# VHH binders against G2/M phase-specific E3 ubiquitin-protein ligase (G2E3): the designs that were tried, part 22

Target 1, 328 residues: G2/M phase-specific E3 ubiquitin-protein ligase (G2E3), of Homo sapiens (Human) (q7l622r371to698)
Amino acid sequence: IWNSALDAFRNRNFNPSYAIEVAYVIENDNFGSEHPGSKQEFLSLLMQHLENSSLFEGSLSKNLSLNSQALKENLYYEAGKMLAISLVHGGPSPGFFSKTLFNCLVYGPENTQPILDDVSDFDVAQIIIRINTATTVADLKSIINECYNYLELIGCLRLITTLSDKYMLVKDILGYHVIQRVHTPFESFKQGLKTLGVLEKIQAYPEAFCSILCHKPESLSAKILSELFTVHTLPDVKALGFWNSYLQAVEDGKSTTTMEDILIFATGCSSIPPAGFKPTPSIECLHVDFPVGNKCNNCLAIPITNTYKEFQENMDFTIRNTLRLEKE
Below, E stands for the ipSAE of ESMFold2; O stands for the ipSAE of OpenDDE; V2 stands for 0.75 times the mean of E and O plus 0.25 times the DockQ between their complexes.

## First folded at step 9 (VHH; framework vhh_gefurulimab)

Design x1 (from v2 with L101F; at its last look DockQ between E and O 0.35; V2 from the best seeds 0.00; counts 0 for: pae O 8.9 > 2)
Fold by ESMFold2, look of step 9:
Structure x1 (fold): chain B 328 residues (1-328), chain A 123 residues (1-123)
Amino acid sequence: as target 1 above (328 residues)
Amino acid sequence: EVQLVESGGGLVKPGGSLRLSCAASGFTFSSYAAAWFRQAPGKEREFVSAISSGGYTTYADSVKGRFTISRDNAKNSLYLQMNSLRAEDTAVYYCAASPDFFDWLTEHGYDYWGQGTLVTVSS
């Protein structure tokens, strides 16, 4: 029965075609009204899987990706449709759109100026940063020569006569990367979002839908750091439990260590970049007395201790002293 | 009303450390790029460091490896951790914000400014 279909969805890796079929069943059947907990769970999983799919790029705030196979399979259209159906059926707030994606939907791409944080490709972001921070015409020309093939490919080569020419160059690169590159995916997604008149409602009530669709930037939290680090090898359940308790204690102000300190200790960075970290941050449970941060690999080795108190003391001591020495 | 309020300045010996804070109010800080500038006596205001709304950073060459910029959008705060301080770091440090505009190196790229906090590095 329908409950069996939903259980099969829960027990499989995400499959866009199967998810579309189950969403269609929900739209064209009233069993969701009879099973509201299952409907909400399915819609929540659907939005989570959509956010993390290859159709979107970015770590926290998402823009559309260019995926030619997904275009061929009409998956951008179906993603827009699934989102519209979810909203109409009272699904959870998606909360992952960039402001730029939202503004493109509401005000049109030509009326939207992308920003650096819309760029999830680290190499492209570094090109933009280098151009933006050039201090002389000679520096700017040198940077352009280093990036010549890229700029030629995207149609952004520009005659440089003054230093201020860098600003239009940056705007051109942003416009290409964020908007022009994904024009076909965007139009397909937009068409899917017209399902049941949803796009028109978004455009009519932009403030309300921005609060539902757009990512809300937040500070580092225990949840964010816990989810940031993947388990590198076989987990130690006790040590991971202490790690999560430690993060909560830091968030609650029960430790001298800050979330920023932990992130710097493990990665060398004070915040999570929009493109995410390369390599992907990881955590290891090792038979060590004190934690080790490997900033080259974004790896944090946590100690296996007998008590939480010992765990917290060793974490606080090592992180504080390591960061103090590095700052000196 | 838009405000940027710096704190954490003071007197420190060479080689010491300070952490500057800037509290923002009256605008959506999370959507703004933010920066630190400094002005030594008799000098022009100069760029120190900037951070985009999403966390991309850049630094003046003179402070790379010694200073770390960070932000806490939930607390509407910008920070500058200054380590290995030198006499030439003595200046009034200013917090600045702009709606993520890409002229990060010049003061004309920033719409909002704090009043500054004095950092003095001296024996």
Scores: ipSAE 0.186, ipTM 0.645, lowest interface PAE 5.2, mean pLDDT 81
Fold by OpenDDE, look of step 9:
Structure x1 (fold): chain B 328 residues (1-328), chain A 123 residues (1-123)
Amino acid sequence: as target 1 above (328 residues)
Amino acid sequence: EVQLVESGGGLVKPGGSLRLSCAASGFTFSSYAAAWFRQAPGKEREFVSAISSGGYTTYADSVKGRFTISRDNAKNSLYLQMNSLRAEDTAVYYCAASPDFFDWLTEHGYDYWGQGTLVTVSS
């Protein structure tokens, strides 16, 4: 997905404002048959890849990493571009930006103060902690001597005269490690985000975009999913009742299936994109034994069964198995 | 209204254990660093332990190896497991929250404070 996306986005004929079309090629098909894919699924996978890529570092909240190979390949720019395109074309909320990264984008690196949580490197974090927890000048000097090579390397060595100097030192280390060290990646990434004017929007509406970029979406609820999936045709009343009961059961933890699983099964996404779904998600009742998810049109076909138990079993079985197979 | 409420304090024998809790409300606790301070009778308030929003921890030398700070963001709660308690650990323990895990060793780094809970270690 990543390589294909890169190739596509790097193509000179690629216009980021145009609709994205996705097709999957079946590997074992001698005929090279292409199946239409879900745009939002593709974008979801792409964002997930980015989040877990070597371009970022950290756990829940991430900052840009320093990767020389990635820089050579201009991947930070591409990542920014991809993110911008994803947001505009109905991709999921990334939600993995650190506040520091976000603030750098909005207010500038020069106006951003990193925190210890921005440091993913355990050794560097420990150095900072040790420096900050020094109780005497002698202790501070001892720590500095112990970490002399590192501090020298990053250009943070300074004369210590008072214990309060530790704060400046910590600030300098954080500044270097979190911001200055990744200056080039950041600039490239920032340029990518200019695609489709996304960076400008981020800067103009920081509150709105903070929730999108720095926070994971709210947990899905039975109410949210119930309202999300609309019924356009004459429904089977019993089946719809089962559907609603099922959502409640899932919410209550009475099923091994999660709300996210249901959404993925139907749309290819584990969360509602900021731009919403296109087309609008829908439910249809079919005389089938097992549900059918159509990620391309965001349609969930639910089975018409005689009992709720059968309904739940069939739903759980199909959703879990389908998702399992997709992960393999 | 922002509120930090400590609990779990009490009388304990030397060598005993105690677990303090702090319940936060009125602000986004998960985005804050949190810390424990203590004030013994006739002494200044001192730093005990802190934990960042991301889980980094630090301890005063006096409690290192004996105390463990932890947090549950889902419950907006901060904890301090105190083991091997000593008479010198007797103090009012305060929960505090800071928007930035930077100057966590100083009181001025913290915006919000609890009312404190008394821990008495005595034979």
Scores: ipSAE 0.012, ipTM 0.286, lowest interface PAE 8.9, mean pLDDT 90
ESMFold2 (binder alone), look of step 9: mean pLDDT 87; pTM 0.883

Design x2 (from v2 with S53R; at its last look DockQ between E and O 0.62; V2 from the best seeds 0.00; counts 0 for: pae E 4.4 > 2)
Fold by OpenDDE, look of step 9:
Structure x2 (fold): chain B 328 residues (1-328), chain A 123 residues (1-123)
Amino acid sequence: as target 1 above (328 residues)
Amino acid sequence: EVQLVESGGGLVKPGGSLRLSCAASGFTFSSYAAAWFRQAPGKEREFVSAISRGGYTTYADSVKGRFTISRDNAKNSLYLQMNSLRAEDTAVYYCAASPDLFDWLTEHGYDYWGQGTLVTVSS
């Protein structure tokens, strides 16, 4: 997905303003048959890839990494571009930006103060912790001596005269490690985000975009999904009742299936994109034994069964198996 | 209303163990660093342990190897597992929260404080 995306986005004929079309090629098909894919699914996968890529570092929230190869390949720019395109074309909320990264984008690196949690390198974090928790000048000096080579390398060596100097030292280390070290990646990434004017929007509406970029989406609920999926004409009342009961059961933990699983099955997304779904998600009642998810049109066909038990079993079975196969 | 409520304090024998809990409410606890402080009778409040948002921990030298700080963001809770307790550990223990761990050791670095829970270590 990543390579394909890169190729596509790097194509001279690529226009980020145009609609994104996704097709999957079945490898074992001698005929090269292409199947239409879900745009939002593609973008979801792409965002997931980016989040877990070597371009970012961190656990819960991510900062930009320093990767020389990635820089050479201009991947930070591409990542920014991809994110911008994803946001505009109905991709999921990334939600994995650190506040520091976000603040750098909005307010500038010079106006951003990193925190310890921005440091993913355990050794560096420990150095910072040790410095920050020094209780005497002697201790502080001792610590500095122990990590002398590192501090010298990063240009943070300073004369220590008072214990309060530790705060400045920590600030300097954090500044270097989190911001200055990744200056080039950041500039490239920032340039990518200018695609479709997204960076400008981020800067203009920081509160809204902070929620999108720095926070994971709200947990899905039965109510949310119930409202999200619209029912088309001539619904089977019994089936719809089962559907609602099923959502409640899932919410209550009475099923091994999660709300996210249901959404993925139907739309290819584990969360509701900030731009919403296009087309709007819908439910259809079909005389089939097992549900059918159509990710391209965001349509969930639910089975018409005689009993709720059968309904739930068939739903769980199909959704779990389908998702399992897709992960393989 | 922002609240931090400590619990788990009590009387324990030297060498014993105790687990303190701090329940946070009224703010997004997961976005805060958290710490334990203690104040012994007639002494100033002192730093015990802190945990960052990301899980980095630090301990006062006096409790290092004996105490373990942890957090459960889903439960908006902070914990302090205290092992090998000593008489000198007798104090009122306070939980505190800070938006950042810039100043780990000082009280002014923390915005929110609990009312404290008494830990008494006595034979």
Scores: ipSAE 0.362, ipTM 0.746, lowest interface PAE 1.1, mean pLDDT 92
Fold by ESMFold2, look of step 9:
Structure x2 (fold): chain B 328 residues (1-328), chain A 123 residues (1-123)
Amino acid sequence: as target 1 above (328 residues)
Amino acid sequence: EVQLVESGGGLVKPGGSLRLSCAASGFTFSSYAAAWFRQAPGKEREFVSAISRGGYTTYADSVKGRFTISRDNAKNSLYLQMNSLRAEDTAVYYCAASPDLFDWLTEHGYDYWGQGTLVTVSS
């Protein structure tokens, strides 16, 4: 079942029913105790699938989408439940929430002000932009007349007396589109997050959970990865030096390989779990031609080479080819 | 230290084109909204164009259809392609950035500013 679950998640098609059944197995915590590396890989894939599912929208960070069929199938509830189970069982930081979604969960929708970048619908974004950039009352009234049916439908029609009325109109449209439009999905998602008391903990410790749930640029660094992996073999000073130089080159954008790629190659996870990895990640310096990632043990074998150029070429080649094959 | 450095300004004939660049450093550019403003001699600084973190754009009416704002987050760079230039476009052009973009049209919406690059449109 486990091998089949991993293969299903590596496929192109997300299957919510299948993910729900696998989450039930993880909730019982019978399998993960015996295979901790595989549990971490599964939880990482689960979070990736949730992030990319039709339940969420956005490019850099995610808000909930309005998906009527998913709501009918109770998938927002199940998504909240899956996230709660993953957090309790030491899964990786989801790291894809918008600050707006997070603030709605912690402080309530009524205390949250969305921004333009929370809007994924191009047509709605253009309406907001046109209203916000109007320079005369006449222009503002013209824009409102062009969008009259939309504004009436969402309950945002306002009497315009001054140009500054546009700011409140923009706030109202943002509030409707980002928050009110997805009210039912949001409440269902919240209900799922109550699983094992997780929502209450998020609300009690917002600073800690913001670090875990919200999208953060550059969450992985050369320093973080170099400190993550411990040396379990007799050290080779040259190879370890090349490893650290490689991490710095990746951080500086001097390689097509990303920090995320390296972590996935070694551990199967795209992020570091809040509780850390089990087993603890390690590096071996071996006389091998190409690096090897052992995802079950979170072990990375790096090559001992004569030059840094050779080291980088072998790392980039293997990591990119391995990840390409896994995505197919 | 946050820095915004404009380049690409210069002398150009009416009807010509020019491409301005702004190199961002000391912060993660992809997390910021960015804009171009300009200031003609003896005039107050005025809005030209803005681009949100997610790529939504807006333009002042005076440049709409002639100027195109873009960004390349991999290169931490903001661009302004200026076509069909007119004498009225002569100004110092400033790059600006802010984590939030709520008031798009005024200087108060932006936390960080470059030093400016001069564009002169003259026959």
Scores: ipSAE 0.251, ipTM 0.687, lowest interface PAE 4.4, mean pLDDT 82
ESMFold2 (binder alone), look of step 9: mean pLDDT 85; pTM 0.871

Design x3 (from v2 with T57R H108Y; at its last look DockQ between E and O 0.02; V2 from the best seeds 0.00; counts 0 for: pae E 7.3 > 2, placed apart)
Fold by ESMFold2, look of step 9:
Structure x3 (fold): chain B 328 residues (1-328), chain A 123 residues (1-123)
Amino acid sequence: as target 1 above (328 residues)
Amino acid sequence: EVQLVESGGGLVKPGGSLRLSCAASGFTFSSYAAAWFRQAPGKEREFVSAISSGGYRTYADSVKGRFTISRDNAKNSLYLQMNSLRAEDTAVYYCAASPDLFDWLTEYGYDYWGQGTLVTVSS
């Protein structure tokens, strides 16, 4: 079922019920102990699919969406469960939660103040911006009249007597859109996260789990990746030179390949886990035309080539085509 | 440690264009809202434009349609493209950043400030 699950993810024949069944097998830990690299690859693909699913909204930093069909299918609960299982089994850092979503889980929604960037609906964001930038009471009243039906629907109509009333109005709109609107999805997701006691651990160690769950503006750098991978065999000086030049070219935007693509190719993860990788990532130089990523060992075999241009072309080709097939 | 460094100011004829840059360091720029303010000689500092960490933008009425704010979070940089420049755009331009902001129009809503770059529009 394991190989079948990987094939489905790579070919985008994803079935939520099938993924849930595979996650149940992983929860029992009777399969993954023999295939640690394949387990990591599956968990990485699972987190990627969750991040990009209709259960979450936002571009990089995600909040829960209101998806009525997903609620009926109990998918928010299953997403929380899948995330909890992944964390317990050493899966990759999800790294896509908004700070607001995280704070709701740890401190409660009533103790959390959303910000404008939590709003992915452009029309709602523009309403908030217009209210917040009003300069007179008359201007504010005019904006409220234009948005009357929306404000009435969400229960945020209020008497306006002074310009400073806009601040509480903005707070109320943010609270409704980001928190109250998705209350039922949130409670369902939260219940799924209780799997294996994970929610309680998140609440007990908030600083550590914020580093794991929340989107950070971190960029993987050439320095970070060059230091991450160690050399296990006698190195080829020229090939290692090309490798370091390649990392710098990717950092400088001279390639369509990203640092995340390289890490996924070698390890199956888009980020460095808090506990690090097991086994530690490594590089070896092989007399091959194209690089090989061994995700079970976190090993990247780089080609020995005569020119840097050939090196870069072979790296870019293999990494992009391998990852494209895995995403399709 | 925390720095905002503006560049790209200079002398330009009316109707011309300039692009201002602001390089950020010493803090997590991508989680901050960022803004441009300007101060003409003898005038109070005034709001020009702001951009949220997620890319939502707003502009002062006097610059709408002529100025474009943008950011590149990978390079920790904020930009202001200024087109169709007018004499009244002559000022020292400052970049600013704040992690949490409800009022984008006032300078007291921003924690970090640059030193400014002079833009002079004259014939």
Scores: ipSAE 0.027, ipTM 0.562, lowest interface PAE 7.3, mean pLDDT 81
Fold by OpenDDE, look of step 9:
Formats: sequence, structure tokens, C-alpha cells
Structure x3 (fold): chain B 328 residues (1-328), chain A 123 residues (1-123)
Amino acid sequence: as target 1 above (328 residues)
Amino acid sequence: EVQLVESGGGLVKPGGSLRLSCAASGFTFSSYAAAWFRQAPGKEREFVSAISSGGYRTYADSVKGRFTISRDNAKNSLYLQMNSLRAEDTAVYYCAASPDLFDWLTEYGYDYWGQGTLVTVSS
């Protein structure tokens, strides 16, 4: 997915404002048959890949990493571009930016103060902690001597005269490690985000975009999903009742199936994209034994069963098995 | 005529709850992103929450976990459930509608605005 996306986005004929079309090629098909794929699913997978890529570092909240190979390949720019395109074209909210990264984008690196949590490198974090927890000048000097080579390398060596100097030192180390070290990646990434004017929007409306970029989407609820999926055809009242009951059951933890699972099954996405779904998600009642998810149409066909128990069992079975197979 | 009419504002004690409503008319509300903004005395108008036409919800950090935005397209209505209200939540709350996903993130992206409803949180 990543390589394909890169190739596509790097194509000279690629216009980021145009609709994205996704097709899957079946490897074992001698005929090279292409099946239409879900755009939002593709973008979801792409964003997931990006989040977990070597371009970022950290656990829940991530900063840009320093990867020389990635720089050579201009991947930070591409990542920014991809994110911008994804947001505009119905991708999920990334939600994995650190506040520091976000602030750098909005207010500039020069106006951003990193924190210890921004440091993913264990050794560097320990150095900072040790410096910060020093109780005497002697201790501080000792620590500096132990970490002399590192501090010299990063240009943070300073004359220590008072214990309060530790704060300046910590600030300098954080500044270097989190911001200065990744200056080039950041500039490239930032340039990518200019695609479709996304960066400008981020900068103009930081409150709104902070939620999108720095926070995971809100948890799905029975109410949210119930409202999300609309019924366009003459509904089977009983089936719809079962559907609503099922959502409630899932919310209550009475099923191993999660709300996210249901959404993925129907749309290919584990969260509602900022741009929303196109087409609008829908529920259909069908005389089938098992539900059918159509990710391309965002349509969930639910079975018409005689009992709720049967309904739930069939839903759980199908959704879990389908998702399991897709992960394999 | 396009109209957005807010209601539900009033006086509430800290820790209390309030539900705002916005009634839209004169345009296809279901196709628009909708948002709540607020303006406190002497302050600039600020973003509170928004909901896309597709149901994506976003919140300002200051209200996250306390406020819930929702919409009823059949009723052409936007809602803001405000819980755990604080003194700093005191403001005139405005309902707005935007035709574009990203434009709704900016004050300039909203084509339609309500007149606002006052929320006062005070002991």
C-alpha cells in the first residue's frame, strides 16, 4: 500500500485535488482483474502505515524522527503530502501527533517548548531525568561528566555554576533532541502539508485541527453508529430493532465484537473520517443468514432473523471472522 | 430565508449542565457541517465544537470530555450538550453552518451564523 501510494502520488500526472480511485489486483487471477476498493479503507491503511513508520517516533503521541534514508528519499515531504490528501479526501483523523509537533507546525519551532514525554530515546530521557533531579551542584557536575560525550556531541555543554543551571541544560537538550535534530525532516514534512492548503488551515484554526491531529477519535457508541447508518429502503422493523439492540449489546460489552469492528466491516474504517463517509453509510435488511459489508458503498446488509439471539450470533460470527481473515 | 436560531442558553451553576439547540431553516442543513462557537466578554470568538455532514465530531481541548455535539438532520437541528460547566464557559454561543469540511474549521468557512444564545455559569 505504501509503495503503491508513493508511486501514485509521485506521478507527474497526479493531481491531489482529484478524486482518488482505488483498485485491488487479485494476485492469483490470471486475468488481472481489478476490483474496486474502498478509498477510505485505503487511506486508513495508509495513515496507519505512516503512523507506524520510521518517520515518526514515540508511543501514543509521536514526533518526527531523524532518518537519513527517509530524507534522501524525500519521504517526509511525501508523508506530509499524504496526510494532507488523506484529510481532504476522506481519510481518518491521524490523531497521533504530539502536542509539540503540532505546536511546531502552528507556532513555529522557535516558539515551541518540548517536554520530556517527547523523548522516545530511553538513554536520552534518562540523561535528562538525571540532570533534572540533581540536588547539588556537585551531583549535577558529576552527571555532566558522565554524559560528557553526548552533551559535547549535541553542543549542549555549558559551564555549571549553580544548581539552577540544570534547567537551562534540560531545556537545551530537549530543544536539540526534539526540535533541532529533526529540523530538516520537519521542514520537508511541513512542505508536504502545504498540499491543498492544509497547513495553512492548520495554522489558521489550530483548535479544530488539534483534535484531528493530536487526539484519537472519540469512542464510537451505539448512538453514534445508529445515527451514522441510515435506512433508505423499506426497512424490516424487526431487523432494525435487532440492529439497535445489537449495537447496545456491543456497547455494553456483551459481545466480543466492538463498535470499531462493526464500522470496519461496513466501511473499512475504524473511525469516522473528518470529511465523513461518501457515500453516506446505510443499512439494508436482507433475507440472508449472515451480514454483508460493502466497504465501497459503506453499506451494511443485516440479516433478517427470527430471533435476536440468532441475529447476534450471525453478526458476531461474520464480523469477527471477516476481520480476522483480512488481517491475515 | 436562511436562518440559524440558537436556544437553551441561561444561567447555570458551576458543575451544572445545559443543552443548547440550533434550528436551521432555509437551506439543506444535512449537507452542511455545523459548529458551535462562543465569545466571552472581551475575548475573541473561539471554536467550541463541530460536526461534519458525515458525523465526524471535533471538540476544542477546553471542552473535550464535557461537551457533546450532535445533530438531527430530520429536524434540521444542531445540539450541544454541556456538562460540568465552568465559569470560563460563560459566553455567547453561536451556531454556524459550513458547506465544506475544512472551511468549517475556520470562522471564515461558515456561511451562516445564528444570533447567539447567552450561557452564564456563575455561583
Scores: ipSAE 0.403, ipTM 0.749, lowest interface PAE 1.3, mean pLDDT 92
ESMFold2 (binder alone), look of step 9: mean pLDDT 86; pTM 0.882

Design x4 (from v2 with G54S T58I; at its last look DockQ between E and O 0.02; V2 from the best seeds 0.00; counts 0 for: pae E 14.9 > 2, placed apart)
Fold by OpenDDE, look of step 9:
Structure x4 (fold): chain B 328 residues (1-328), chain A 123 residues (1-123)
Amino acid sequence: as target 1 above (328 residues)
Amino acid sequence: EVQLVESGGGLVKPGGSLRLSCAASGFTFSSYAAAWFRQAPGKEREFVSAISSSGYTIYADSVKGRFTISRDNAKNSLYLQMNSLRAEDTAVYYCAASPDLFDWLTEHGYDYWGQGTLVTVSS
């Protein structure tokens, strides 16, 4: 997915404002048959890849990493571009930006103060902690001596005269490690985000975009999913009742299936994109034993069963198995 | 005629709660993203919260965990439940609607605006 996306987005004929079309090639098909894919699923997978890529570092909240190979390949720019395109074309809320990264984008690196939590490198974090927790000048000097080579390397060595100097030192180390060290990646990434004017929007409306970029979306609820999936045809009243009961059961933890699982099964996404779904998600009742998810049209076909128990079992079985197979 | 009419504003003590409502008419509200903005005296209008036509919700950091946006499409209504109100929440609150799938994240993406309702948080 990543390589294909890169190739596609790097193509000179690629226009980021055009609709994205996704097709999957069937493996082992001698005829090269293609199946239409879900755009939002593709974008979800792409964003997930980016989040977990070597371009970022950290756990829940991430900053840009320094990767020389990635720089050579201009991947930070591509990542920014991908994110911009994803947001505009119905991708998921990334939600993995650190506040520091976000603030750098909005207010500039020069106006951003990183924090210890921005440091993913354990050794660097320990150095900072040790410096910050020093209780005497002698202790501080000792720590500096132990970390002399590192501090010299990053240009943060300074004369220590008072214990309060530790604060400046910590600030300098954080500044270097979190911001200055990744200056080039950041600039490239920022340039990518200019695609479709996304960076400008981020900067103009930081409150809105902070929610999207720095926070994971709210947990799905029975109410949210119930309202998300609309019924357009004459429904089976009993089946719809079961559907609603099922959502409630899932919310209550009475099923091994999660709300996210249901959404993935139907749309290919584990969360609702900021741009919403297109087409609008829908429910249909079918005389089938097991549910059918169509990610391309965001349609969930639910079975018509005689009992709720059967309904739940069939739903759980199908959703779990389908997702399991997709992960393999 | 397209109209958005806010209601529910008033005077409330710090720590109190208030629920704003916005009634939409003259257009297919269910197809629109909707949002709350606010403008304090002497300040620029700022984003508070928004909800997409699909139910995706976003909140300003300043109100996250305290405010809840919701909609009732059957009633063509938008709501803002405001809890744990603070003095800094004092503002005129505006309801807005956007037809755009992405631009609803921006202020200029909203085509329709209400006249606003005043919320005053004071001891």
Scores: ipSAE 0.245, ipTM 0.678, lowest interface PAE 2.2, mean pLDDT 92
Fold by ESMFold2, look of step 9:
Structure x4 (fold): chain B 328 residues (1-328), chain A 123 residues (1-123)
Amino acid sequence: as target 1 above (328 residues)
Amino acid sequence: EVQLVESGGGLVKPGGSLRLSCAASGFTFSSYAAAWFRQAPGKEREFVSAISSSGYTIYADSVKGRFTISRDNAKNSLYLQMNSLRAEDTAVYYCAASPDLFDWLTEHGYDYWGQGTLVTVSS
């Protein structure tokens, strides 16, 4: 799906709305793989691919990586452009930016202080940790001598006279690794994000866009999902009761399934778009053994079972195996 | 109310294995660094292992290669897999958490603490 988006977005004769439709058509011509069932699903898969691409690094929240081939191919620019276009066309909240990346975009890199969790390189993180936890000047000097070539390369060599000098050194290493190292990728990504005036709106409304762009520590809640799905007019009260109990069990960690898994199964999206879903998600109860997710209509068909245990087993089995196959 | 509850401690023979768990509640676990400390009788509490919110891990030299720290943010849980246990691993093991990303190696770097779980390694 990434290549389809690249082909469409690089066509300078297309407007952005048309580029999304062209990419969707190209992707739907593929055989031998599952294709998206809606524009919302297409945008969700595109954002997921972007999040997991070589352009970003990190596990819980993402910062830009330094990928010289991607920079040569202008992929950071195209990624910013894709993200901007997705936001304008009602795509899902990207929800993967670190606060550091977001603050760089809004307030400028010179006004942003990175933190240790921004560092994905194990060796660099170990250097920072060892420096920060040194308890004597002699220990600090020994650590610096061990890392001399690295510190010289990045321009962070410093005369050490007191133990407190470690704090400035840590700050300088963080600033280099997280911000200065990726300056060119960041500027390219920023230029892409100017598409349709999106960067300027992010800078004008930082609180709203932080909630959309940044990784949130919170998972989806049982209440949020239960209220998201509209119940059709002829519900099975027992099955709906089991559905609500299932959501609570997933929230409590009593299931192998996550709230995000359920949302992906029903809608193709890992998060709720800022504009909401179109069509509105719905639940129906079917006399079937296993649940069905219709991502085109954002519809979840839940099974009518005699026991909650049977309900949970069927939900967990189907969701887990469906999502596993979609990743292959 | 913030709560960290350890479990999985017990008696084990040298060379054996145990898996410690820590259930977190009352705060957004996924945004916190988390750690294991231990305290043997008559000794100060010492660092064992830590894991950042992003999954970066560090280990005390005495446990490196034998212990594995991990977290499951969906289940608000921290784990310590302890393999090849030795008599000197006998201690009360404590779970700790903090949003502070500096000074992971000392107990003053952590805001929240569990009650501890006893691990005894003895023939």
Scores: ipSAE 0.000, ipTM 0.207, lowest interface PAE 14.9, mean pLDDT 79
ESMFold2 (binder alone), look of step 9: mean pLDDT 86; pTM 0.881

